# VH-VL binders against MKRN2 opposite strand protein (MKRN2OS): the designs that were tried, part 30

Target 1, 223 residues: MKRN2 opposite strand protein (MKRN2OS), of Homo sapiens (Human) (h3bpm6)
Amino acid sequence: MHCAEAGKALIKFNHCEKYIYSFSVPQCCPLCQQDLGSRKLEDAPVSIANPFTNGHQEKCSFLLRPTQGTFLREYDGRSDLHVGITNTNGVVYNYSAHGVQRDGEGWEESISIPLLQPNMYGMMEQWDKYLEDFSTSGAWLPHRYEDNHHNCYSYALTFINCVLMAEGRQQLDKGEFTEKYVVPRTRLASKFITLYRAIREHGFYVTDCPQQQAQPPEGGGLC
Key: E = the ipSAE of ESMFold2; O = the ipSAE of OpenDDE; V2 = 0.75 times the mean of E and O plus 0.25 times the DockQ between their complexes.

## First folded at step 17 (VH-VL; framework fv_sotevtamab)

Design A6 (from z6 with light chain D99E; at its last look DockQ between E and O 0.54; V2 from the best seeds 0.00; counts 0 for: pae E 5.6 > 2)
Fold by OpenDDE, look of step 17:
Structure A6 (fold): chain C 223 residues (1-223), chain A 124 residues (1-124), chain B 112 residues (1-112)
Amino acid sequence: as target 1 above (223 residues)
Amino acid sequence: QVQLVQSGAEVKKPGATVKISCKVSGYTFTDYYMHWVQQAPGKGLEWMGYINPNSGYTKYDPKFQGRVTITADTSTDTAYMELSSLRSEDTAVYYCARGGSYDWYEGDNAFDYWGQGTLVTVSS
Amino acid sequence: DIVMTQSPDSLAVSLGERATINCKSSQSVLYSSNNKNYLAWYQQKPGQPPKLLIYWASTRESGVPDRFSGSGSGTDFTLTISSLQAEDVAVYYCQQYYEYWTFGQGTKLEQL
């Protein structure tokens, strides 16, 4: 049963001087029970996009998923993440103690980081060949797997750096890549998970509206 | 300073082939894609194709596919555009232009430097 | 292919006045992954190659005067010259570089 729930967007709307999050706009405010039907345009609900995608639909991308379970269900923020790289056909190349795997399924709820710009046609055309040639290297044999040094992340990053090198670009270290591309997306995912779970449990989630700091009244210059 | 210097004007007969050169200086030739753009007299700009000088990979606009060949000589920092089976409609100024390079999120694929242009006249 | 359409085809503006050129793409040129619009603006003077003015829809190229600005997102873009100078008389082109490279038909800017 492919959990159709993974694709639900969240909705944010304003009422009772609060931000209220839900899967859909309720008929009545969960706080004051007033009818939400007569909303001013200013109070229009905002859709919060799901940060998770089907990894098999993300071409030439870096993917993250929990090693066990899913982000929305079982992930506790401390669980190990598994990483992979997609080819142009949505096959996910990933490295583990079992060697390099080529997954046609299992990445349906992933964080994705596109590795190519939309118009990088030359690299896209060579991508599958590069990825296969790289993955067949003896460097990625099962017996060479090490949890801390030679793992799924190092596999992905090494491939990325090979691509960068082939294009005459500067390589990225683990820290740079993580900070620039992974951390922003995982933070967004974490926020989404928190909201999602709260809404699932309670039907809604409420936060305070950022107080518009009243600009101090421009002191009327006494003429 | 970045410079793109093209070969001089050409006059060709219909059915002939023209080859234009674009010599670059002031940057690493292999770090950027080289594009070619056609501009007919009093008309707009039309992209023809590009080359990655580092890999030799090329892509062409379907309009020019089969007639255009773009090459790069990394030893001389020179890109070439060859257009075969010339027609009167191919009378135009041809520009080489430096595009972007591979970059994940901060790259620039706009054409920041241009050659001075090469007029090709196709006349019977 | 993404078709770029500029409006107007020609514009006459007095010195010191604002000039506005619009560009529409047949498809969105916004890349959701980096939130960048793959759109550029060029200026071309007679007998000269095009000159890059704006890239990523709103980033000004080095050495381009502050009076030039780009705005818009997705499919609708605008080049604005806040105060027209005599040297700004030229043909202006928008370009998308999201899917291949295509140009608008150009807008001729003249002085009144």
Scores: ipSAE 0.233, ipTM 0.740, lowest interface PAE 2.1, mean pLDDT 90
Fold by ESMFold2, look of step 17:
Structure A6 (fold): chain C 223 residues (1-223), chain A 124 residues (1-124), chain B 112 residues (1-112)
Amino acid sequence: as target 1 above (223 residues)
Amino acid sequence: QVQLVQSGAEVKKPGATVKISCKVSGYTFTDYYMHWVQQAPGKGLEWMGYINPNSGYTKYDPKFQGRVTITADTSTDTAYMELSSLRSEDTAVYYCARGGSYDWYEGDNAFDYWGQGTLVTVSS
Amino acid sequence: DIVMTQSPDSLAVSLGERATINCKSSQSVLYSSNNKNYLAWYQQKPGQPPKLLIYWASTRESGVPDRFSGSGSGTDFTLTISSLQAEDVAVYYCQQYYEYWTFGQGTKLEQL
């Protein structure tokens, strides 16, 4: 297992009427070459949150990772994503053509969606048993794997719906879960990957600053 | 209109058992956890336990474990709390309380609706 | 267990004046995944059940007057009554619901 480069912070600052993204405030503006220093910026730099986490430190969570490689270094945006569910010890249960795997490593750079809140201790006490019993069902044998309807995603969603049923809640179909919980997080991840790679390759990334384009109102008309 | 209506006050002897009802109306009983809270005279609030009326799952504070039983009857939309081996220190007002509606992602919530309370007096 | 400690135990305030009640938890009740503080405030008058005032640390329950506000994050929280009314004389409880359901010991608010 490789050491993932998770957790680097990105910043955004405003100079030359542009948003400039980097790992830190540079000594000189990359656009105009003027010395920056902390007091030369009109607006304070903004930290950009890292959307990735070590999945093995997440309890009772839905995890996403690329099937091959890592998000930051290898993911091309088109390759398949793999999903799994953590137990209370950070073991990732995931279904593939090899059946249900119980991974203790390999998910160190993941998108995480918590499934069980700390104040739901009744469910947490039974989580590992329910997940294990669910996973040893004949439904998840290797030969039942099918890319379109019986895959890693349907395995995870079916378990989530078992949890929702235990809480007396309406079940979610794939579209509802994906739209509400997965898409917002993958959009954030995609933006972060784009910024991270541009900064890694060029030292910074620049985009327009809409707030700097507004003209202030004029005074009362007498000079 | 959400309502939680509890059974009336009771006087019991030490060693007896009390069973308090909490009938709900104005919402779907099985969509929310039902909690029970004890308040001894002149004292603060103390959580006793909850039930998931849909699954029947219960959890109790260790202080009450072994003496308290919380149940639900979904055919009558009524929760019950039974406290056995009563002692003088069990003299208190007992409340049922609904946890607020929650998204499974956000977890549970505060207690937005409460029953009127049931005074249980344990006298020798 | 998360222990909730209120201060002061008792408070006397003149009508129209500001009342401030503090609540401290023994560990953070902020859930980083949703950035919400799992903290509530209740008002209880003699012979009545508690009434929910504030949840998520700062969100007023429906029908609660604007003079009630909650603030704070993590471990330190405050209930503020901006202009005390006679009907606000009560006992106030904070409660955490991050890990189980634990109440503070209560703060008795009296009219000076």
Scores: ipSAE 0.091, ipTM 0.609, lowest interface PAE 5.6, mean pLDDT 85
ESMFold2 (binder alone), look of step 17: mean pLDDT 92; pTM 0.939

## First folded at step 19 (VH-VL; framework fv_sotevtamab)

Design B1 (from z6 with heavy chain D108Y; at its last look DockQ between E and O 0.35; V2 from the best seeds 0.00; counts 0 for: pae E 4.9 > 2)
Fold by ESMFold2, look of step 19:
Structure B1 (fold): chain C 223 residues (1-223), chain A 124 residues (1-124), chain B 112 residues (1-112)
Amino acid sequence: as target 1 above (223 residues)
Amino acid sequence: QVQLVQSGAEVKKPGATVKISCKVSGYTFTDYYMHWVQQAPGKGLEWMGYINPNSGYTKYDPKFQGRVTITADTSTDTAYMELSSLRSEDTAVYYCARGGSYDWYEGYNAFDYWGQGTLVTVSS
Amino acid sequence: DIVMTQSPDSLAVSLGERATINCKSSQSVLYSSNNKNYLAWYQQKPGQPPKLLIYWASTRESGVPDRFSGSGSGTDFTLTISSLQAEDVAVYYCQQYYDYWTFGQGTKLEQL
């Protein structure tokens, strides 16, 4: 059975001096059992932004997904990630030891980094042709694949840099692109995955609020 | 201190060509786009084009009908704008202006430093 | 092809009073991916080049007095001078830099 995993909305609310995370505001506080279904919350619940999107609905974007499985269900935080580039129709071009694939499915739970910048929207008309021409070059044949220096990431970054060069923009190396644009998003995704799984398994997740300093005992005595 | 210093005023006849220089100091010339802006007497501002001094890439407003050429000399930190086939309507002050440095994700920025302007007068 | 339209074309304001200049773009200049409005305001005094006042719609350039503020998003933007000073008499331009670079027609601010 091949269906894409869809993320649920998450919320955070404050009760019992704790931050409580859940998929929705429960009828009763899971810690004290007090009814929450009225005007019992002083602070409004806060929505937690979902870092994942359906990559097939993203145009001209750099996508990340786990090489195996999905982020929310199977990803352990240490497995390899796979990357690709969407065309204007949400087809994901990605390079592996099998050559360049043009996926119409499998990226429904992805981290997305849009690649079209202001003053580049004229490039959209040419994007699909450029991506296809780039992808059919001899550089990306299956036998040229190499895990460390000629892989899915170098394929995607090389295409990005070809676009930047054609627009007269400064090119980026892997370190610059990764640190500025990938790492912040994967850090948010990792936090979201931890929270989502805890809620899925236990119904809620709790962290401490910053607590007020306890008052000193008034009448400490010698026993 | 960032400075953009333009060449002096020019008087030209119709059909001639003018080339205006913009010498830069106080920052790394190749880190920022250089734009050119026209202002006819008593009129507003009109963007003409830019150059990326690092790559030599240029982009122009189609309104200037292929008559404008923007160049940069990185050995002297100087940008140039050349306007050919001059007409009386080209009588204007011409400014160089520094655009923001390229930030891949943020894109372009506003014009934070401007040259003093160069008056070009086209008369019979 | 983003057209920038300012209003009014001319404005007369007494010293110490508030001045308000509006700018409308024919298309949104908000880039949703970074949530920034690609809009700037410039001041130009006679015989001088334009001077950048505001970028990203509301961010003051270094050295610009806090009486200058920008607001708005998408297609509608406002430059406000909270208490007019004599040195603020100038022409003011808005500019979009979302797609190409286009300027409004200018607003001449005069002292009453």
Scores: ipSAE 0.177, ipTM 0.653, lowest interface PAE 4.9, mean pLDDT 86
Fold by OpenDDE, look of step 19:
Formats: C-alpha cells, sequence, structure tokens
Structure B1 (fold): chain C 223 residues (1-223), chain A 124 residues (1-124), chain B 112 residues (1-112)
C-alpha cells in the first residue's frame, strides 16, 4: 500500500530580496541564517496550490496522468500522458490497446479539467449513462486502437465533443482543446514539479524577485 | 432583440389540461435552456422545470412532476408547457424564461429574458 | 432543496434614500472552484414579468442603473438601491441557481 504521500503544499516567502520556496517556513533563512520567527516576514508566506488532485474525487472531469509513474516522482516532462474521463462516482473511463477500461484506482495524482459544473444536475444525471453508452460503442474496440489517431486522447475528446454537440455547443478540435485547456494546466504542473523536486533535494529553492521596474521618475514639469 | 412571446390567457375547468406556448426570436433557440416559472396571484415565483431544446432533455420540480410536460419545437423556435389535472391552486401566471446554457466554467446561469406571462384561471 | 429567505417582507423608503433588502440561503451557494456565488436578483413590477438585475451576486445586468448593487457571499446576500427612484417601486426576488432554481418569497418595496 504505497501511501501516496499527499503532495506537500509548497510555500513561497520573501527574504534576502529573494523568493524562497519550501515545504514550510524554516526557523532560519537558508541564505543568511537569520531567524525568521523573530522578524516579521515583510510579506506573509504564500501557499502554492498543488495542481494535482485525486482523479477519483473529480466527478465528470477530463484527467491526465503519466502513463508510467507519477508526476512528482518519475515524470520527466517528455513521457506520454494517459487520458481519462470520470463518471459521477469517480470511476475513470480510459481507452487503450486493451479497449475501454473503467478504473476505480490508479489516478490518485492527476491533472483535472472539470467538464461539468456543480449546478449542472441535468447533465450530471445523464452523464454516467451517456459515458457508458459511448464507451460500449464498436468505435472503441481494442482492435481499432491506433497510437496516432485512435487513442486515449481521441477517446476523451470525442466524448467531450459528443457532450458539446448534445448541448448545442461548437465542437473542439484537438489543437484548440489542447491549447485552451490542457497546455495551461500542464505548464502549471511542470513548474510545480520543478519546485517540488528542487525543494525535496535541497530543502529549499531560491528565485530572484521580479525587479519592480522603477517607474521612471515623473519628469518634473519645468514651470 | 431577444423576445419571448407567450400564448394568451386560458380559462379551464378542474381536471382539464392547459398548454401554453412560448415563441422565441432574436437568438438561436437551441443554444439556451428554456425554463417555466409559476406565480400564483399575490405569491412568489416557483420554478417548474426546464428543457434543453437541442437534446429535448427535461427536468421538473417534484411538485409538478407527473402533471407537467415541457416540449420544444425547433422548427418553429417554440417551447411548450403542458399542465394536466388542473386544480384551483394552479390558477397562476406562467412564465417562460431563458436560462443559461452549457458553460464549461460557469454552468447554469440566471434567467435573463422572460415571456410576458400567461394567466391560467382554473374555475368550476 | 436550498431555501431562500428574504428580509424584510416589505419595506417603505423615501425617494432619494437607501433601500436594503437581505437574502439568506439555507446552504452556501458559493462554488469554491470558481469563487462564484450562484445568486441573482430580480425586479418585478405589477403586471410585468420579473427583470434580471444582478447575477453572480454582484454583477449588474446590462441596462440596470448604477444605483442597484449586489453584495454578499456564501449564505448572506444584500441588494442595495443607493438612492430610491419612483420607478424602483416593485417586488424584489432573490434566486439561487446553485442547486436547481429556488426563489425567495419576495420583498415589496414601497415609496414613503
Amino acid sequence: as target 1 above (223 residues)
Amino acid sequence: QVQLVQSGAEVKKPGATVKISCKVSGYTFTDYYMHWVQQAPGKGLEWMGYINPNSGYTKYDPKFQGRVTITADTSTDTAYMELSSLRSEDTAVYYCARGGSYDWYEGYNAFDYWGQGTLVTVSS
Amino acid sequence: DIVMTQSPDSLAVSLGERATINCKSSQSVLYSSNNKNYLAWYQQKPGQPPKLLIYWASTRESGVPDRFSGSGSGTDFTLTISSLQAEDVAVYYCQQYYDYWTFGQGTKLEQL
């Protein structure tokens, strides 16, 4: 039972004119060794939200996870991502060379994109049936699997487009969906992974404070 | 301009059925959900149900479940509300109202456009 | 079902004065993921359908005068008319659309 170490929250605080990232505020600054408890941090530490969630807790969502390993441990930023769709009970429907699978576990560290809002009860009541009917179609048989065009991503996108069509919405192509919904979240995840791994290895991570561009002095109008 | 135009007032006997129409213009009928709201004389507003005109999916308030039927004709951009087994307590103004639509980020929204209302009087 | 309760049931306000109507929901209508309150305010004049004034608790509908404002979050909401005009005499309703659709009982606003 690998206790999925719930991804430790990251914090950012300002000291020594630097941003310092850590799992918690240390007693002493890692740069200058000054006690951080005695000096009021000029700015309250900022919590950095974990971009990963338990996919089985994300109802009616598009999910991404590494095909192998986890985002925080093994993911190298280049490995293939696996995609799935959750039902109302947190079961993850996903398509592979083995056909459509229904996972009750294995998506505990995922990037999620909600496909329904909480108040969309009408769609939520139909969601499981719609997803099941879609998934049992002959289109998603194992022998039809193709890595390049008939894969886990096309399965999820086709389902999303079926929902959009049913709701009278414009369908999304792969490029549009990826750019609008997937890329922003994967970029955030990548940054988080970088920080997390650095902190895990060194205890902290340091970045420069963005230079407040000194507003050029308002030129005193020579009266 | 968005318009919702309802059919005229109705007088019915107890046990009868009434069917009210709501014709829309100024927007794509299938892009928004159509809601129906009841308002008894001097009383508040009560949501009855809605339809997705595109899919035909309906949901009703349990209070009206079994007596109300909401339909949509996409060829005429018209929504209908049928209420059966009418009682004196069903004497009310009935409104169609445009609700939200499928929204990825917000979901359902408030009712931005309303019909003028249809008075239904149930009298012996 | 989320129950909406307005207060007061009726309010009389002089022209140019501030009117305040409160609405309380039995459950929170704030969605944490998008930080939006699924609350609307409507104005209804006699013999007319309701008119949308405010949605998302604080966003004014197009064409609604600036004297109307919505505030609050979670379970407690307020509609404010900063300076009452004669045309503002109406019944006002709050509505939640977080869990289906339910309305408050209405508040009758009268001129003194």
Scores: ipSAE 0.499, ipTM 0.801, lowest interface PAE 1.2, mean pLDDT 92
ESMFold2 (binder alone), look of step 19: mean pLDDT 92; pTM 0.946

Design B2 (from z6 with heavy chain S55K K59Y S101D D108S; at its last look DockQ between E and O 0.40; V2 from the best seeds 0.00; counts 0 for: pae E 8.2 > 2)
Fold by OpenDDE, look of step 19:
Structure B2 (fold): chain C 223 residues (1-223), chain A 124 residues (1-124), chain B 112 residues (1-112)
Amino acid sequence: as target 1 above (223 residues)
Amino acid sequence: QVQLVQSGAEVKKPGATVKISCKVSGYTFTDYYMHWVQQAPGKGLEWMGYINPNKGYTYYDPKFQGRVTITADTSTDTAYMELSSLRSEDTAVYYCARGGDYDWYEGSNAFDYWGQGTLVTVSS
Amino acid sequence: DIVMTQSPDSLAVSLGERATINCKSSQSVLYSSNNKNYLAWYQQKPGQPPKLLIYWASTRESGVPDRFSGSGSGTDFTLTISSLQAEDVAVYYCQQYYDYWTFGQGTKLEQL
């Protein structure tokens, strides 16, 4: 039981006119070695939200994970991502060359996109049946698997579009879904991974403070 | 323009059933949930239930469960609320209300459009 | 069920003055997956249906004047009218739509 080490929380704090990222506030600034103990409330560290979640705790959601390894450890930004859909019990339905699988584990570090509003009880009550009926369709047999057109992503998107249709909504193409829902989350994940890995390697990561664009001096209207 | 037009006021005896209609225009009826809300005279708002007009599935507040039936006729773009076993306490204005646009991430389920209301009076 | 409690029950405010109505939920209506508060505010005038003012706790509905604003997160929310107008005399309701749909008891706003 590899306890997926819940990725250490990241923090950001200001010192030396820089943003410094770390797993915890160090006693001394890694840049100037000054004691950080007497910080003003204005310099309070900000927690960086972890973009990853345990997919098995995300009900009725679209999930992304690396096909191999984890986002924080092995993912190189180019590796293939695997996609799944969770039921109401956290079982992840996913499609591969082996057909539709139902995973009770293995998605502990995932990017999640909820597919239902929390108050969509009618759909939630039918979700598991709908997902099972969909998944047992002859459309998703192993021999129909094709890397380019009939894959894990098309499985999930087809199911999503079935849900949208059931709700009387317009279906989404792959481009629309990807751009609107997947890309923002994967970008956030990528930034987090970069920070996490840098901190893991060096103990901290430093960035420049966004220059407050000096509001151009309000031109004193010469009356 | 989005419009929700309800049927007129009703007077009923205790134990009777009332059926109120809500005809919609200005949008695709099947694209939004239709909700029903009760408001007793001088009282607050109480959610009763909703229907997905596209699929016809419903969900009700437990308080009204077993007495309320919400239906939709997609051929006429009309939602219905039927309340049975009427009591004096059911004297109220009943509103149909359109739910927000469905989006699992950005869509609001707030009620953006309302019918004008239908007064139901339950008197012996 | 999530219980919504408004305060005060009634408020009298002079024209041009700020009106503030509070709403508290018995449970958080913040959804972690999208970081949105499932809270709305409605205005109801006598003999009229409710009108949506604010959704997602702070997003103003189209056509709603800028003097109306919503704030808060989790369990505590506020509707603010920055400068009361005569047409703002109404009953105001908060609503959560996170878990079913429940309304506050309403706040009657009167002109002083």
Scores: ipSAE 0.581, ipTM 0.826, lowest interface PAE 1.0, mean pLDDT 92
Fold by ESMFold2, look of step 19:
Structure B2 (fold): chain C 223 residues (1-223), chain A 124 residues (1-124), chain B 112 residues (1-112)
Amino acid sequence: as target 1 above (223 residues)
Amino acid sequence: QVQLVQSGAEVKKPGATVKISCKVSGYTFTDYYMHWVQQAPGKGLEWMGYINPNKGYTYYDPKFQGRVTITADTSTDTAYMELSSLRSEDTAVYYCARGGDYDWYEGSNAFDYWGQGTLVTVSS
Amino acid sequence: DIVMTQSPDSLAVSLGERATINCKSSQSVLYSSNNKNYLAWYQQKPGQPPKLLIYWASTRESGVPDRFSGSGSGTDFTLTISSLQAEDVAVYYCQQYYDYWTFGQGTKLEQL
């Protein structure tokens, strides 16, 4: 069984006029070495939630993972992403050049976009049947796979639109779904990966602290 | 300016049917769910059901299933609630309420605008 | 069905004092995937329809005075009026919209 690092949170705290990122508040500031007792920080530390989850624990969700490797260890920010849809048991239906696969493993470090909202519970009873019927309809045979227009993403989005139609809702085009739901999560994931790797390698990560109220200060003299 | 205007009070006999209208203005009628809520005199609020005015899909609370019919007329921007086989316990104020929009993922399904209410009195 | 239970059933508070109304759901109304609590609060004055005050448990509806705030998560929620005004005398309802729609029984807030 593969052990993923999904679920480990990061924190950000303010000290020495810097934002300092770490896995926990350290005993001493890594920049000035002062003791950071619970009341020494000007602002409370902020938790940065891990954007990754075990996809096999997600019901009725759109999942993303790298086609190769994992997000935290191998993802370079440019490699292809693979997508799938979970049923109510966490089985990931996904389409590739080999047809529709029903994966019970391999998605333990995924970005998840829940598709079935709580007030759609009646649809949950039908979810697994709809997904199975959709997946066996002949449209998703292996030889119909095409990299640009008939791929894992179009499979997932076409299913989502079948659900929306059954709910009497408007269909989503690819651009709309991607910009509203996918891009924000992949941007957060990319930033998290950068922070996570830096903290793992160096123990912390530091950035300049933006001013909360004022414009950037003027430079030192104009003469 | 969002406004929901309901039809006037009615007095009915047991076993009769009442149909209440809810005319909307100030927003696109087909972009939001419409809900109906019952409030018996001196009692709390009870949800009855909803309609998707765009597609005509409805759902009803089991307490009212078989007696309530919710409809929408998009040509007049008016929702209707019809309650049949009236009983004395159906004496109540009935409200229409605007629910969530079709942005089901990010939208709130709380009821942000309400009609003024329609008193239905069922007396034998 | 998710049952919503408010406490107290009635409450008397002096003008300018804090009022606190509690709401408990029989099941969690927190959807962990989006981290939102599907809970709203309404105010109803005699002879008027309910008015939305708070949604997502803590988000104040536009035009609602700052003295109204909501808090809590999961199954336990609180509506707080930080400084009671005469116009706040009303019945208050919590509502879950996680699994269909159910309301609490209401809490009557009176001026002491």
Scores: ipSAE 0.012, ipTM 0.548, lowest interface PAE 8.2, mean pLDDT 85
ESMFold2 (binder alone), look of step 19: mean pLDDT 93; pTM 0.952

